# VH-VL binders against Probable molybdopterin adenylyltransferase (moaB): the designs that were tried, part 14

Target 1, 163 residues: Probable molybdopterin adenylyltransferase (moaB), of Methanocaldococcus jannaschii (q57631)
Amino acid sequence: MHKRIKNIKYAVVTVSDSRYNDLIKGKEVDDKSGKLLKKELNAKVYTIIPDNKNMIKGIVEHIVEFFDVDCIVFTGGTGIAERDVTVEALKEIIEKELDGFKIIFQKLSYEEVGFSAMLSRAMAGIYKGKIIYALPGSVNACRTALKIIKEETGHILGHLREG
Below, E stands for the ipSAE of ESMFold2; O stands for the ipSAE of OpenDDE; V2 stands for 0.75 times the mean of E and O plus 0.25 times the DockQ between their complexes.

## First folded at step 5 (VH-VL; framework fv_recibokibart)

Design c2 (from c1 with heavy chain Y59R; at its last look DockQ between E and O 0.87; V2 from the best seeds 0.00; counts 0 for: pae E 2.3 > 2)
Fold by OpenDDE, look of step 5:
Formats: sequence, structure tokens, C-alpha cells
Structure c2 (fold): chain C 163 residues (1-163), chain A 122 residues (1-122), chain B 108 residues (1-108)
Amino acid sequence: as target 1 above (163 residues)
Amino acid sequence: QVQLVQSGAEVKKPGASVKVSCKASGYTFTGYYMHWAKQAPGQGLEWIGEINPDSGGTRYNQKFQGRVTMTRDTSISTAYMELSRLRSDDTAVYYCARELDWGDYEGWFDPWGQGTLVTVSS
Amino acid sequence: QIVLTQSPGTLSLSPGERATLSCRASQSVESYYLHWYQQKPGQAPRLWIYGASSRATGIPDRFSGSGSGTDFTLTISRLEPEDFATYYCQQYGSSPLTFGQGTKLEIK
């Protein structure tokens, strides 16, 4: 087994039109999921962007270029509405998808809410040696995903750096 | 059988304080945000604020800012809302409610407490 | 804050009729953050629809929710006697959280 990387550096990005609009208006922003992820992962980068494919891809490039992080975690925009484009955006740039993540996450989600688990999506992949996660916007979904992220991200990074 | 049971009705004088309790059962108390809402007689619902039972972090409606204090006792799965400097227009039924979310859906309340009537009169 | 305006204020109908309740937001609200509650006199509100169109557990099929942006609707296809109550919409898209003023569905 490959060596697990410790002390992983995370970036957290919330994707939400409503939260972003509050942000640019200088209003109080209710971003429970983003703040949870930031805290639990001790993220070095935290930001909010709207549901826009170009901005999602752009923020990935920006974080990769200007910040020393190992993993980028997105939350929000994974539903089935027209504005839900997080997964579609990331699929355009991800070099190698980690199919196992969405399968495991949906399984855990199904155990919690049954068939309603299909209403949200998630994914993970590799881009320029970084791990990228796309999570649903709810706190509960993020808590479930954090179990996987905290346990396996270091292992995945070990493989990336040795392979 | 998730339940929220609130304390009994209160009668207060103007300028006094009232502290309403909300005891949770049937679920992990610290795993869900607790909200409070106000409903004046014959009126609609008004959001007061929320508390994270795990961290104790709070967020209040600006309308109540400075007069409301939300706390919790995790040992007995109970949330508290204290309203100070009471006025006649504070007369209302106050509800606690658990926040739920799933997937990309967020911020609905289920269940609600049975409500606590607070009457403010001289 | 986002103001939710419900219409009509009072809706008088008979059992068996179709009911349409409107909730209009002062600005766009994501469907995932728009919810409906039912309240009867002397009782606490009860979750009815979440995410604009998802029925809560145990809610009959005659109830449906729809809408996006600033316009949302709760529809009851065929009213039953137990459906007469006040219905509130609520948004979680922007702080502070807000409720509509409610639509009272009363028996004609």
C-alpha cells in the first residue's frame, strides 16, 4: 500500500448564486456547508462563487496557480436544476475521474434518504496532481462526504505522488 | 419519534425578560441547527434566529439583535431562547424548530415545538 | 431581505375543488431553498413541501409544489375537509430567513 500523505492542505469553494449575491452586496452570508468544510478541513482557502461554469473552472485554475493546496472541495450546484453546473464544469477540466467516490457517496446517501439520493450528485477527480471533490450544498451531505474525504484523501495523494 | 417539547406559557411585565426552553428527543441534538420563530396573535411567522447546538454559535435576525440570546445545554438536549426588555408587541407564540437539509436542498423546519405563549402586559 | 408575498390572503373553496396558492419573492430564490408549511388553529406549523416541489413524508398526492425564480405555487388538486388551514411559504436563500404572510384556505 502506498504511503498516506498527512497534513493535507485544502481549499473550499461554495457554489451558490444566492450566497454569492449576498456576499457582493455586503450582506450576511448563510453558508453552513462551506463553513463546516472550512472548519473540518482547516482549509487554507475559502471562497464563494455563483453557479457559473467558467467561474468554477476559473477558480480551480486560480487556486492551483496561486495557492499551495493538495485538494479543492466544492459544495453546491450538484442538483438537477438548470443552474446546477458544478459537476458539468469540473468534468470539462478533470483529467481522471475517481468514479468510486460518487458510487460510495450515493450508497451512503441512499442509506439515509432512499431513492431521494438521486436528486443530488457528487464527484471526485484529479487535475494537475490535485484532488477535486464536488459535494452537494447541504450540511448533512457534506458531513457524509467528509467521512470519505478525511479517510481516503491522503491515500489518494500518496498514489499520485508515487505514480 | 422526533419531538421538540417547549416550556409552558409565560406572563411578563414590560421591561422584564423571558427564557423559553425547547427539549429535543428522538435524534442527535448536536447534529442539527435549532431555529426560533415568533408568531404574534393572528399574524404570520417571523424568524428570530438560529443556534448550532454543537458549537453554540448563533445568528440572529437583526430585528431582535441585542435583545435575544440563544443558548443550549447539550447534556439535556435543550435549547433556550431568552428575550429581554420585553414590550407589548413581544406578545406572541414562540416556536423552536429543527433545521433539516439533504443534497442540495436546505433550510426547512421539521419538526416544530408545540409553541410557548408569552404575554407581555402591564 | 427577501419578501415573500402570498396570494390570495384568503381563499374560500368547497371540498372537491382545486386550490392554487401563490408565493412571490421580491428577488430570485433557488428552488432548493423554498418551502411550504401548513398550520391549523391552535397548532404548530407542519412541514408540507420542501425544495419547492418535494412533498414531506406522509403528505397526500393531491398536494403539489412548483415554480422557480420569483414565482412559486402550491396546488391542491381536490380539496379534502382536512386541507383547510393556513399555508406559509419560507425561503432559506438569503439572510434573514423569511416567511410569507400566509394564505388562509377556508371552507366556503
Scores: ipSAE 0.489, ipTM 0.855, lowest interface PAE 1.1, mean pLDDT 94
Fold by ESMFold2, look of step 5:
Structure c2 (fold): chain C 163 residues (1-163), chain A 122 residues (1-122), chain B 108 residues (1-108)
Amino acid sequence: as target 1 above (163 residues)
Amino acid sequence: QVQLVQSGAEVKKPGASVKVSCKASGYTFTGYYMHWAKQAPGQGLEWIGEINPDSGGTRYNQKFQGRVTMTRDTSISTAYMELSRLRSDDTAVYYCARELDWGDYEGWFDPWGQGTLVTVSS
Amino acid sequence: QIVLTQSPGTLSLSPGERATLSCRASQSVESYYLHWYQQKPGQAPRLWIYGASSRATGIPDRFSGSGSGTDFTLTISRLEPEDFATYYCQQYGSSPLTFGQGTKLEIK
């Protein structure tokens, strides 16, 4: 049997107070990482939300309920600052964490930036048969994560759907 | 060693155009946004705009009122900034700078080019 | 656009003293997007601090950055002769990106 899903449907969610504030003020929004992810994953859903736990959990439930996507990719809000709540919000809802993603991402990040990689908190998990990724907000972090996501997401989905 | 080397000083008349080059070496040119900044004599720094060297896409500070054009040639790892309809208050040093990021951190500049003095005299 | 106001405009101190340079933003800026540069006359700016508090490679540990929201500081615990220069803060949080007007740190 064919175990790797090929036509993966993605949603991309940027988490950023500053980009959200620009958006609602009608200003030009400079969302380099979100637009990179949208383009590289051919995302069917792309949106920007503030650094707020209820908004993060709410957008997951909304996408799961109303959109035909296999995978949700968050970028931003993954650091250790008080306003960084993406990882915390997603940990409250995910059913299984994919620790391997975090480990591989941190290894690749360490090769690029050394000890400073400790300040990033990427994660991946399973929720209602979907894969949720949380990535740091920078273009380079998203580029690094895309290597993993493009290679393994179809494989993971294949296993989820077989059993 | 990462380096940005800019073209030499220019003297121009009001109404003319100037095109400044910025040659990158020591890193993957298309992997990082390139920015340009202005520093008038005795003044601070003012952002002019940016270019994505991979796509050629640009974004400009509106204060430069459609007078600026940024381009690049990926075959020689070189970015360009052209400023048209020059006026006396365009006299300044112009810098190129590479944008860096990692993790959740974004938008600092390292390195900067050495600067290009453009003098506009009537 | 976000205006960054640095204070003082000029800071006159002697080697061995502590310097505190302020950068205030007209609206909140995530610390990830607030950066500091040093510039000496006739030279390009040089990255000094990124993300409000992280020293760039090779920057001495007498330099430290701090702050959040609208209020950021650069501190030099014990001035050395080579530290006398102009320091700029810069934000990336909202387009257009902006620099502060600079604080000139001068000897005496």
Scores: ipSAE 0.555, ipTM 0.857, lowest interface PAE 2.1, mean pLDDT 92
ESMFold2 (binder alone), look of step 5: mean pLDDT 94; pTM 0.950
ESMFold2, look of step 7: ipSAE 0.512; ipTM 0.841
ESMFold2 (binder alone), look of step 7: mean pLDDT 94; pTM 0.957
OpenDDE, look of step 7: ipSAE 0.378; ipTM 0.822

Design c3 (from r7w with heavy chain E50Y N54D N59R, light chain S30E G93D; at its last look DockQ between E and O 0.80; V2 from the best seeds 0.00; counts 0 for: pae E 3.2 > 2)
Fold by OpenDDE, look of step 5:
Structure c3 (fold): chain C 163 residues (1-163), chain A 122 residues (1-122), chain B 108 residues (1-108)
Amino acid sequence: as target 1 above (163 residues)
Amino acid sequence: QVQLVQSGAEVKKPGASVKVSCKASGYTFTGYYMHWAKQAPGQGLEWIGYINPDSGGTRYNQKFQGRVTMTRDTSISTAYMELSRLRSDDTAVYYCARELDWGDYEGWFDPWGQGTLVTVSS
Amino acid sequence: QIVLTQSPGTLSLSPGERATLSCRASQSVESSYLHWYQQKPGQAPRLWIYGASSRATGIPDRFSGSGSGTDFTLTISRLEPEDFATYYCQQYDSSPLTFGQGTKLEIK
């Protein structure tokens, strides 16, 4: 087994048209899931962007270029609506998809909400040596995903750096 | 079974304060935001605010800002809403409600407490 | 804030008829943040539809929710006596959380 990396540095990105619109209008933003992730992961970077493929890809490049982080966690935009493009955007840049994550996450989701687990999506993958997660927008979904992220991200990074 | 049980009816004078309790059971109290809503007699529902039972963090409707205080006691899975400087138009049934989220769906309430009637009269 | 306007204010129908309740938002609301509740006199509201179109547990399939953007609809295909109540729509796409003023479905 590869050595697990400790002290992982995280970036958190909320994908939400409504939250972003509030942000640019100077309104108070109620980003429960993003703030939860920021706190629980002690994220070095936290930002909100709209549901836009180019902006999603762009923020990944920006974070990779300008910030020293090991993992980028997205929340929001994983549903089945037309504006839900987080997964599609990330699939365009991800070099290696971690198929196991969405499978495990959906299994846990099914145990909690049954067939309604199909209403949202999630994914994980590797890009330029960084781990990227795409999570649903709900707080509870993020809590469930955090169990996986906190436990395995260091292990995955160990493989990336030694392999 | 998930339940929210609220404290009994209150009668208060103008200028006084009222503190309504909401005891949760059947689920992890700290895992879900607790909201409060107001319903004046014969009127619709109005959102007051919410508390994160885990952190104690709150967010209030600006309409109630400065007069409302939400707290919780995790040891007994109970949320509290205190409304101060009561006025006649504060007469209403007050509800606590658990917020549910899943996937990309957010912000619905289930279940609701049975409601607490607060009457403000001189 | 997002204002939700429900129509009609009162809807008088008979059992067996089709009911259509509207909820219009002052600005676009994501369907995943639009919900419906049923309330009967002397009772607390009860979740009915969440995410614009998902029936809550135990809700009969004669109820359906639809809509997107600024226009949402709750439909009852064939009214049963127990369906007569007040229905509220609610959004949490933007703070503050808001409710519609309600549609009272009463028996003709």
Scores: ipSAE 0.239, ipTM 0.774, lowest interface PAE 1.8, mean pLDDT 94
Fold by ESMFold2, look of step 5:
Structure c3 (fold): chain C 163 residues (1-163), chain A 122 residues (1-122), chain B 108 residues (1-108)
Amino acid sequence: as target 1 above (163 residues)
Amino acid sequence: QVQLVQSGAEVKKPGASVKVSCKASGYTFTGYYMHWAKQAPGQGLEWIGYINPDSGGTRYNQKFQGRVTMTRDTSISTAYMELSRLRSDDTAVYYCARELDWGDYEGWFDPWGQGTLVTVSS
Amino acid sequence: QIVLTQSPGTLSLSPGERATLSCRASQSVESSYLHWYQQKPGQAPRLWIYGASSRATGIPDRFSGSGSGTDFTLTISRLEPEDFATYYCQQYDSSPLTFGQGTKLEIK
């Protein structure tokens, strides 16, 4: 019924104070989760920003306005620490939350880590016809999320564009 | 049972090379980064670098200045670390270790190999 | 690079006593990237605490980790004979990955 969008264009944004600080000081940056997402999604846009609500919201607006992408994937800043603000920042702008993503991600995470999956605050939502994913910062969490993202993103975009 | 088994002790002369192996069992070898660390006699631990066994991609501590090469053979679930142009301060126990992560937590090692003593003497 | 400084270098205590091991970072480290290992002579290190405060599988309740920012602590509430070993902290919040120099916990 709804056609699956093919050739999906992604942006990847890593949220990390330490990686951002290293980047602006000209130091080597080992952003394994961001680089994994960039490679696996063939991302058109890849950047690193600090754990800052205004920068998270600002990079979303910038990407939506100036880049031809269908989907933005954040990694990092989704924990429960005071400085972890990615989910909070994105909830201030998303139009509809995709609760199914969180449920499926937590099910897969539970199978791997048991009750510690409760600490996951991964989310997905809709903003101006784009899908925004927020993922935990570890490589393994991103691999788990990629199973869902690769399988379903085109289907979700199909629903958005034929609605 | 997850296990890393390393090759046996080596004695080398300055200027030679050594290649240490690390055979993994009990888990999916290509699913986890493999790190190597050095421990000189009576000293602490020093990170050498890692290999992604899936892609073969590597990252090295700059201190080893192009002297280290990490490779793997996925058909036998084995990682290798080769250190060239050996000098006396390379005398150490060398460990392989599997990197683990979950959620927002990452970058710890479990398990470690048993260690390989490399002795460099004139 | 992030330097992890452990103190004291050597801690001499008797079984039954409480041990407190310190790890200070030269810059802030997110707790999720700070880990602890135990090493006995002639053996490989073993994971003890990950993410500053989470005990690895099989680690007794008498071990606890705490701290944030630049100051992290490993506490052993009541020392057992098997606890005498060297303990290392480790970070990978920033490259390169670094270890502390170790605290040797020995029998007095």
Scores: ipSAE 0.433, ipTM 0.811, lowest interface PAE 3.2, mean pLDDT 91
ESMFold2 (binder alone), look of step 5: mean pLDDT 94; pTM 0.950

Design c4 (from r7w with heavy chain E50Y N59Y, light chain S30E S32Y L97R; at its last look DockQ between E and O 0.87; V2 from the best seeds 0.00; counts 0 for: pae E 2.5 > 2)
Fold by OpenDDE, look of step 5:
Structure c4 (fold): chain C 163 residues (1-163), chain A 122 residues (1-122), chain B 108 residues (1-108)
Amino acid sequence: as target 1 above (163 residues)
Amino acid sequence: QVQLVQSGAEVKKPGASVKVSCKASGYTFTGYYMHWAKQAPGQGLEWIGYINPNSGGTYYNQKFQGRVTMTRDTSISTAYMELSRLRSDDTAVYYCARELDWGDYEGWFDPWGQGTLVTVSS
Amino acid sequence: QIVLTQSPGTLSLSPGERATLSCRASQSVESYYLHWYQQKPGQAPRLWIYGASSRATGIPDRFSGSGSGTDFTLTISRLEPEDFATYYCQQYGSSPRTFGQGTKLEIK
């Protein structure tokens, strides 16, 4: 039997050009999804970056190197627009993809919004012993994903550390 | 069916305060952000701010900062918007509106309350 | 703040005609954060298009939304009598949330 890890340490990263631009300009940033995740996961790290592959990959490396976290949760940039590159960026670095997450999340999304669930994507994977999630930008999508994350992340970490 | 029902019209003097209510039904009140908007006579819409009915957290347009207070009573699924130090240019119809999000889509309002006319006159 | 400028201010057309409404943003706005509402006199606004191009539930297919960046468009392929109203665009790309000044679609 694998142990479920408790007291998981999280990092939260919002991927949004508009939110990042507000941040750079010194404006008050309305990042509902990022703040929700930060609060619900008691994240040790919280930041906003633009929709850029290199920055997405770079922030992962930076967090892994400088912070003691077990899990990194991204929100935003999972749509089908040209600037939506969160999933593509993470796939370039992820060592093992957790296919089950996107399947389960998509199913739950379909139950809520029907076929429109196809317009956004999500994924999860392992990188250097850390769990990485990519979530859509909406608060509701993040709430749905949080159900999975809160319940199963500790179990996944247990497997990673024992296996 | 999802509905937002607002309180009735108000007439106030300059310097007074007004508190508008918005009762939600047909959905989980605490599950969605509630926004407020202002529409002066013959004018367009102006965003005031929102409240998270679950936490009570608020976010206001800086234009209204210091004069607006948003609250909620979860027991009766009702949101409140209070505007203080009223002046003539506060005369408008005020709307509450539920915010919806899904996937990467964010920030549309559906449905809207029927509106509350607030008249400020000496 | 992001300023949304709608054009024209007033559009006079007849039933059966094609209507094109423009919404221009002072800064780039992601399509996911641009929405349209319809409002008739004495009524509250009603969601019409969300995410620049997605019709709200119950909205006829004669309505379509398009655009990206700073230029967005609401199109009505064939006007029906019930379509004459004021249309507002709205953005959530940057705080504060802002609305266009509206385009009044009236009967010629």
Scores: ipSAE 0.314, ipTM 0.797, lowest interface PAE 1.8, mean pLDDT 94
Fold by ESMFold2, look of step 5:
Structure c4 (fold): chain C 163 residues (1-163), chain A 122 residues (1-122), chain B 108 residues (1-108)
Amino acid sequence: as target 1 above (163 residues)
Amino acid sequence: QVQLVQSGAEVKKPGASVKVSCKASGYTFTGYYMHWAKQAPGQGLEWIGYINPNSGGTYYNQKFQGRVTMTRDTSISTAYMELSRLRSDDTAVYYCARELDWGDYEGWFDPWGQGTLVTVSS
Amino acid sequence: QIVLTQSPGTLSLSPGERATLSCRASQSVESYYLHWYQQKPGQAPRLWIYGASSRATGIPDRFSGSGSGTDFTLTISRLEPEDFATYYCQQYGSSPRTFGQGTKLEIK
């Protein structure tokens, strides 16, 4: 008997000032990475927010309170630039960091892009029984992360629900 | 070696259609979006749209909507752009280009095809 | 759509001089979506700088990119004969993807 959880319910949140600006102006939004994640994870929730710590923390609380999801996946805002605040915002609220995700992601990224992998700060953590992933914003970074997420999320949820 | 090789120059009459091919080699064709751009004589670059070679999904610049169709054949790693109802101001060099990305960085083009001159004249 | 305005339209300089090429966006663009290309007559564009400041493979260190928000700059610290070409900026941040109109860097 496997304790891997099936039928995992995901929320996807794209973090991008430019895409958010398009959204609030009523323009067509070309969010390739967010739409990839939505499709590949059959996400129950999909939204776009700006690069803002309070918005990131607020959307986590809103999703946890009002939606039945097991996992929240952020894409964007994980670099080292001043405006890249997704990892910082999430570290202010997560209860336990899953350092293994970061290490495996960096290893796979290094195989793809070499030393430039150092410029990203992908992260995963636990908050109120949910898994939160923070991914870089590009399509290829999201494809790399999906290899890990699809393989391990059910296992992690199974362990969270024991005891 | 990563290469994009385009089909040869074409001369067309107004009202006709043209289909330009772009054959990729040296990388996994379905792993990267393919874009097309227009450069009229003596002018800058104008983005036409892209195709996802894996799914066949496309996204077109509104300026070309209704006249452009992008397709691909994954068995020969080739992308196509067809432009219909040609006008004299469609005379230009047309380029294919592979989109690259990593981390939070995305949307730059490397490499570009060598270009295909399309001349539309009466 | 985001309009990218490059200035000057033409820049006439001699080898050994410093060149500064400007790209202004009509609205803010994340720097990692702002890219630069070099094009010589009869040739395809070539990637030069990606993400505002990262040099493509094989691009000499005399080229540097900088900027954020609406203002981006490509600088050539000491011009070489092979640097005379047209340079385009390009953005991905908003749909549709757009290019600047180009700056032609020519020999005085």
Scores: ipSAE 0.492, ipTM 0.828, lowest interface PAE 2.5, mean pLDDT 91
ESMFold2 (binder alone), look of step 5: mean pLDDT 93; pTM 0.936

Design c5 (from c3 with light chain S32Y S54Y; at its last look DockQ between E and O 0.90; V2 from the best seeds 0.00; counts 0 for: pae O 2.5 > 2)
Fold by OpenDDE, look of step 5:
Structure c5 (fold): chain C 163 residues (1-163), chain A 122 residues (1-122), chain B 108 residues (1-108)
Amino acid sequence: as target 1 above (163 residues)
Amino acid sequence: QVQLVQSGAEVKKPGASVKVSCKASGYTFTGYYMHWAKQAPGQGLEWIGYINPDSGGTRYNQKFQGRVTMTRDTSISTAYMELSRLRSDDTAVYYCARELDWGDYEGWFDPWGQGTLVTVSS
Amino acid sequence: QIVLTQSPGTLSLSPGERATLSCRASQSVESYYLHWYQQKPGQAPRLWIYGASYRATGIPDRFSGSGSGTDFTLTISRLEPEDFATYYCQQYDSSPLTFGQGTKLEIK
């Protein structure tokens, strides 16, 4: 069995036009999912960006370059609306997709909300030796995803660093 | 099966405080934000605030800031809303409501408590 | 705050007719955060539409929600006697959470 990395360093990025607009206007930002992820993962980095492909890709590059993190978790922008571009953005840079994550997550989602699980998307992949997750914006979806992330991220990192 | 049951009607004098309870059942109490709303007689709905039953964290409408306190007792799956320095215009039905989220969709309420009438009169 | 304005204030129709309820936002609201509730006299509100266009569990298909940006609509294709109530729209795109003032759908 491959070695599991135990001390995982996380970055959390919320993708939301509305939250970002509040942020730049100096208004109070109600980012429940992002703050949940930050807390539960004890994230070293936390930020909010708008639904923009270039900014999503750019923040990944920036975090990779300037921060010592093992995993980047995105929340938001995974729906089917025109502005939902998180998955599309990340697919442009991801080197290897972890197909198992979206399959397992969708299954768990289906068990909770049935066919409505189709209304959102999720994905995971590898980029420059780091794990990237894209999660829906809801708190409950993030809670469900956290079960997987907390359980398996260290194992995945172990494989990446040994193989 | 999911239910929110609120405490009974209250009659208070101006300047007093009222504490309304909301007992949850049929779901994991700490897994969902609990909101409170106000509905004056013959009027619409007004948001008061919410509590995270897990952490105890709260967010209040600025209109009620300084007069409202939301708490919870996880051992009995009960949320509380206390409103102080009551005025006549606080007379209303107060509702607790569970916030649901899924996917990228957020912030709808289901179910609601049956409501608690609070009457403020001298 | 985002102000939701519903129109008309009162809508008088007969069973069998089509009803169209409007909810206009003072600024753009993501459909993810726009919801509708039904309330009857003496009762608590009940979730009706979530995410602008998705019916809650048990809601008949004669109800539909649509819209984006600042304009949202709840439509009842063919009114049933039990549909006469007050309908509220609600947003949580930004704090504070706000409701429309409601549209009362009454029997003509």
Scores: ipSAE 0.097, ipTM 0.729, lowest interface PAE 2.5, mean pLDDT 93
Fold by ESMFold2, look of step 5:
Structure c5 (fold): chain C 163 residues (1-163), chain A 122 residues (1-122), chain B 108 residues (1-108)
Amino acid sequence: as target 1 above (163 residues)
Amino acid sequence: QVQLVQSGAEVKKPGASVKVSCKASGYTFTGYYMHWAKQAPGQGLEWIGYINPDSGGTRYNQKFQGRVTMTRDTSISTAYMELSRLRSDDTAVYYCARELDWGDYEGWFDPWGQGTLVTVSS
Amino acid sequence: QIVLTQSPGTLSLSPGERATLSCRASQSVESYYLHWYQQKPGQAPRLWIYGASYRATGIPDRFSGSGSGTDFTLTISRLEPEDFATYYCQQYDSSPLTFGQGTKLEIK
């Protein structure tokens, strides 16, 4: 049994065309899910990017290269609409998918919303010794995911580092 | 049975203040944002703002900034909206509404309170 | 701010007819943040459609929502007497949150 890592360092990335447009226009941005994640995870890094595959992949590489974080948490862009590309973009770069995260998230979501949980496309994966989570963009979905993330991330990191 | 019950109708003079309450039941009050909207007689709906009942944080429509204050008391699951320096065009029904979200979907209201008529007359 | 313009202002139809209610946004709105409400006189609004196309619990399947970008539609395939009311669209893709001015659906 691997030791659980404590004091996990997080980055939070909100993926949203509309929030990004507000940000670059100098408007006040109402990013409730991103702010929730930033606060609850005491994130070292918090940023907003558009629904764009190259930007998603690029921000992962930038964070991994320039910031000391253990885990990157994306919120938004996980639905089934044409512009929802977060899961697709991350699948192009992750080394191993953590299928258990998706299954547990779906289980908890089902208990909360029933069959509507089918619209949840949350995922987690490993990239260069880091954990990457992709979460739906709503506050409630992020609260559900936080239960899993806070409980298990340190244990998963322990396995990654002691192998 | 999720329910929002608002305080009763009020008659006020111009320049006064009014404080409308909205008592929540049947759900975890601090888990959902609470919004307020205005509907003047014969007109549509106008958003006033919201409060996060967990933190007490607020955001107001700029049209009401400086005259509206939203608060809550988590011990009795009640949100409040106070509108000051009342004018005749503040005569309206005021609603509270719980914001719902899930997945990538957010920003719809269910349920709404029954409404509170505020009449401002000299 | 995003202006939602509903048309027509009043729609007069008979039971059994098909109704089409339009909501046009002044700029693009992601479907996730576009919602519809029904309101009858003297009553609070009621959630009808969320996310442009998903019916709220208990809403009959004769109601459907569609659209994307700047153009959204609420359709009632076969009007029932209880469907005559005012319908509002609403967005929160960008602050401030806005409602359309409403379409009153009334009996001929």
Scores: ipSAE 0.530, ipTM 0.844, lowest interface PAE 2.4, mean pLDDT 92
ESMFold2 (binder alone), look of step 5: mean pLDDT 94; pTM 0.956

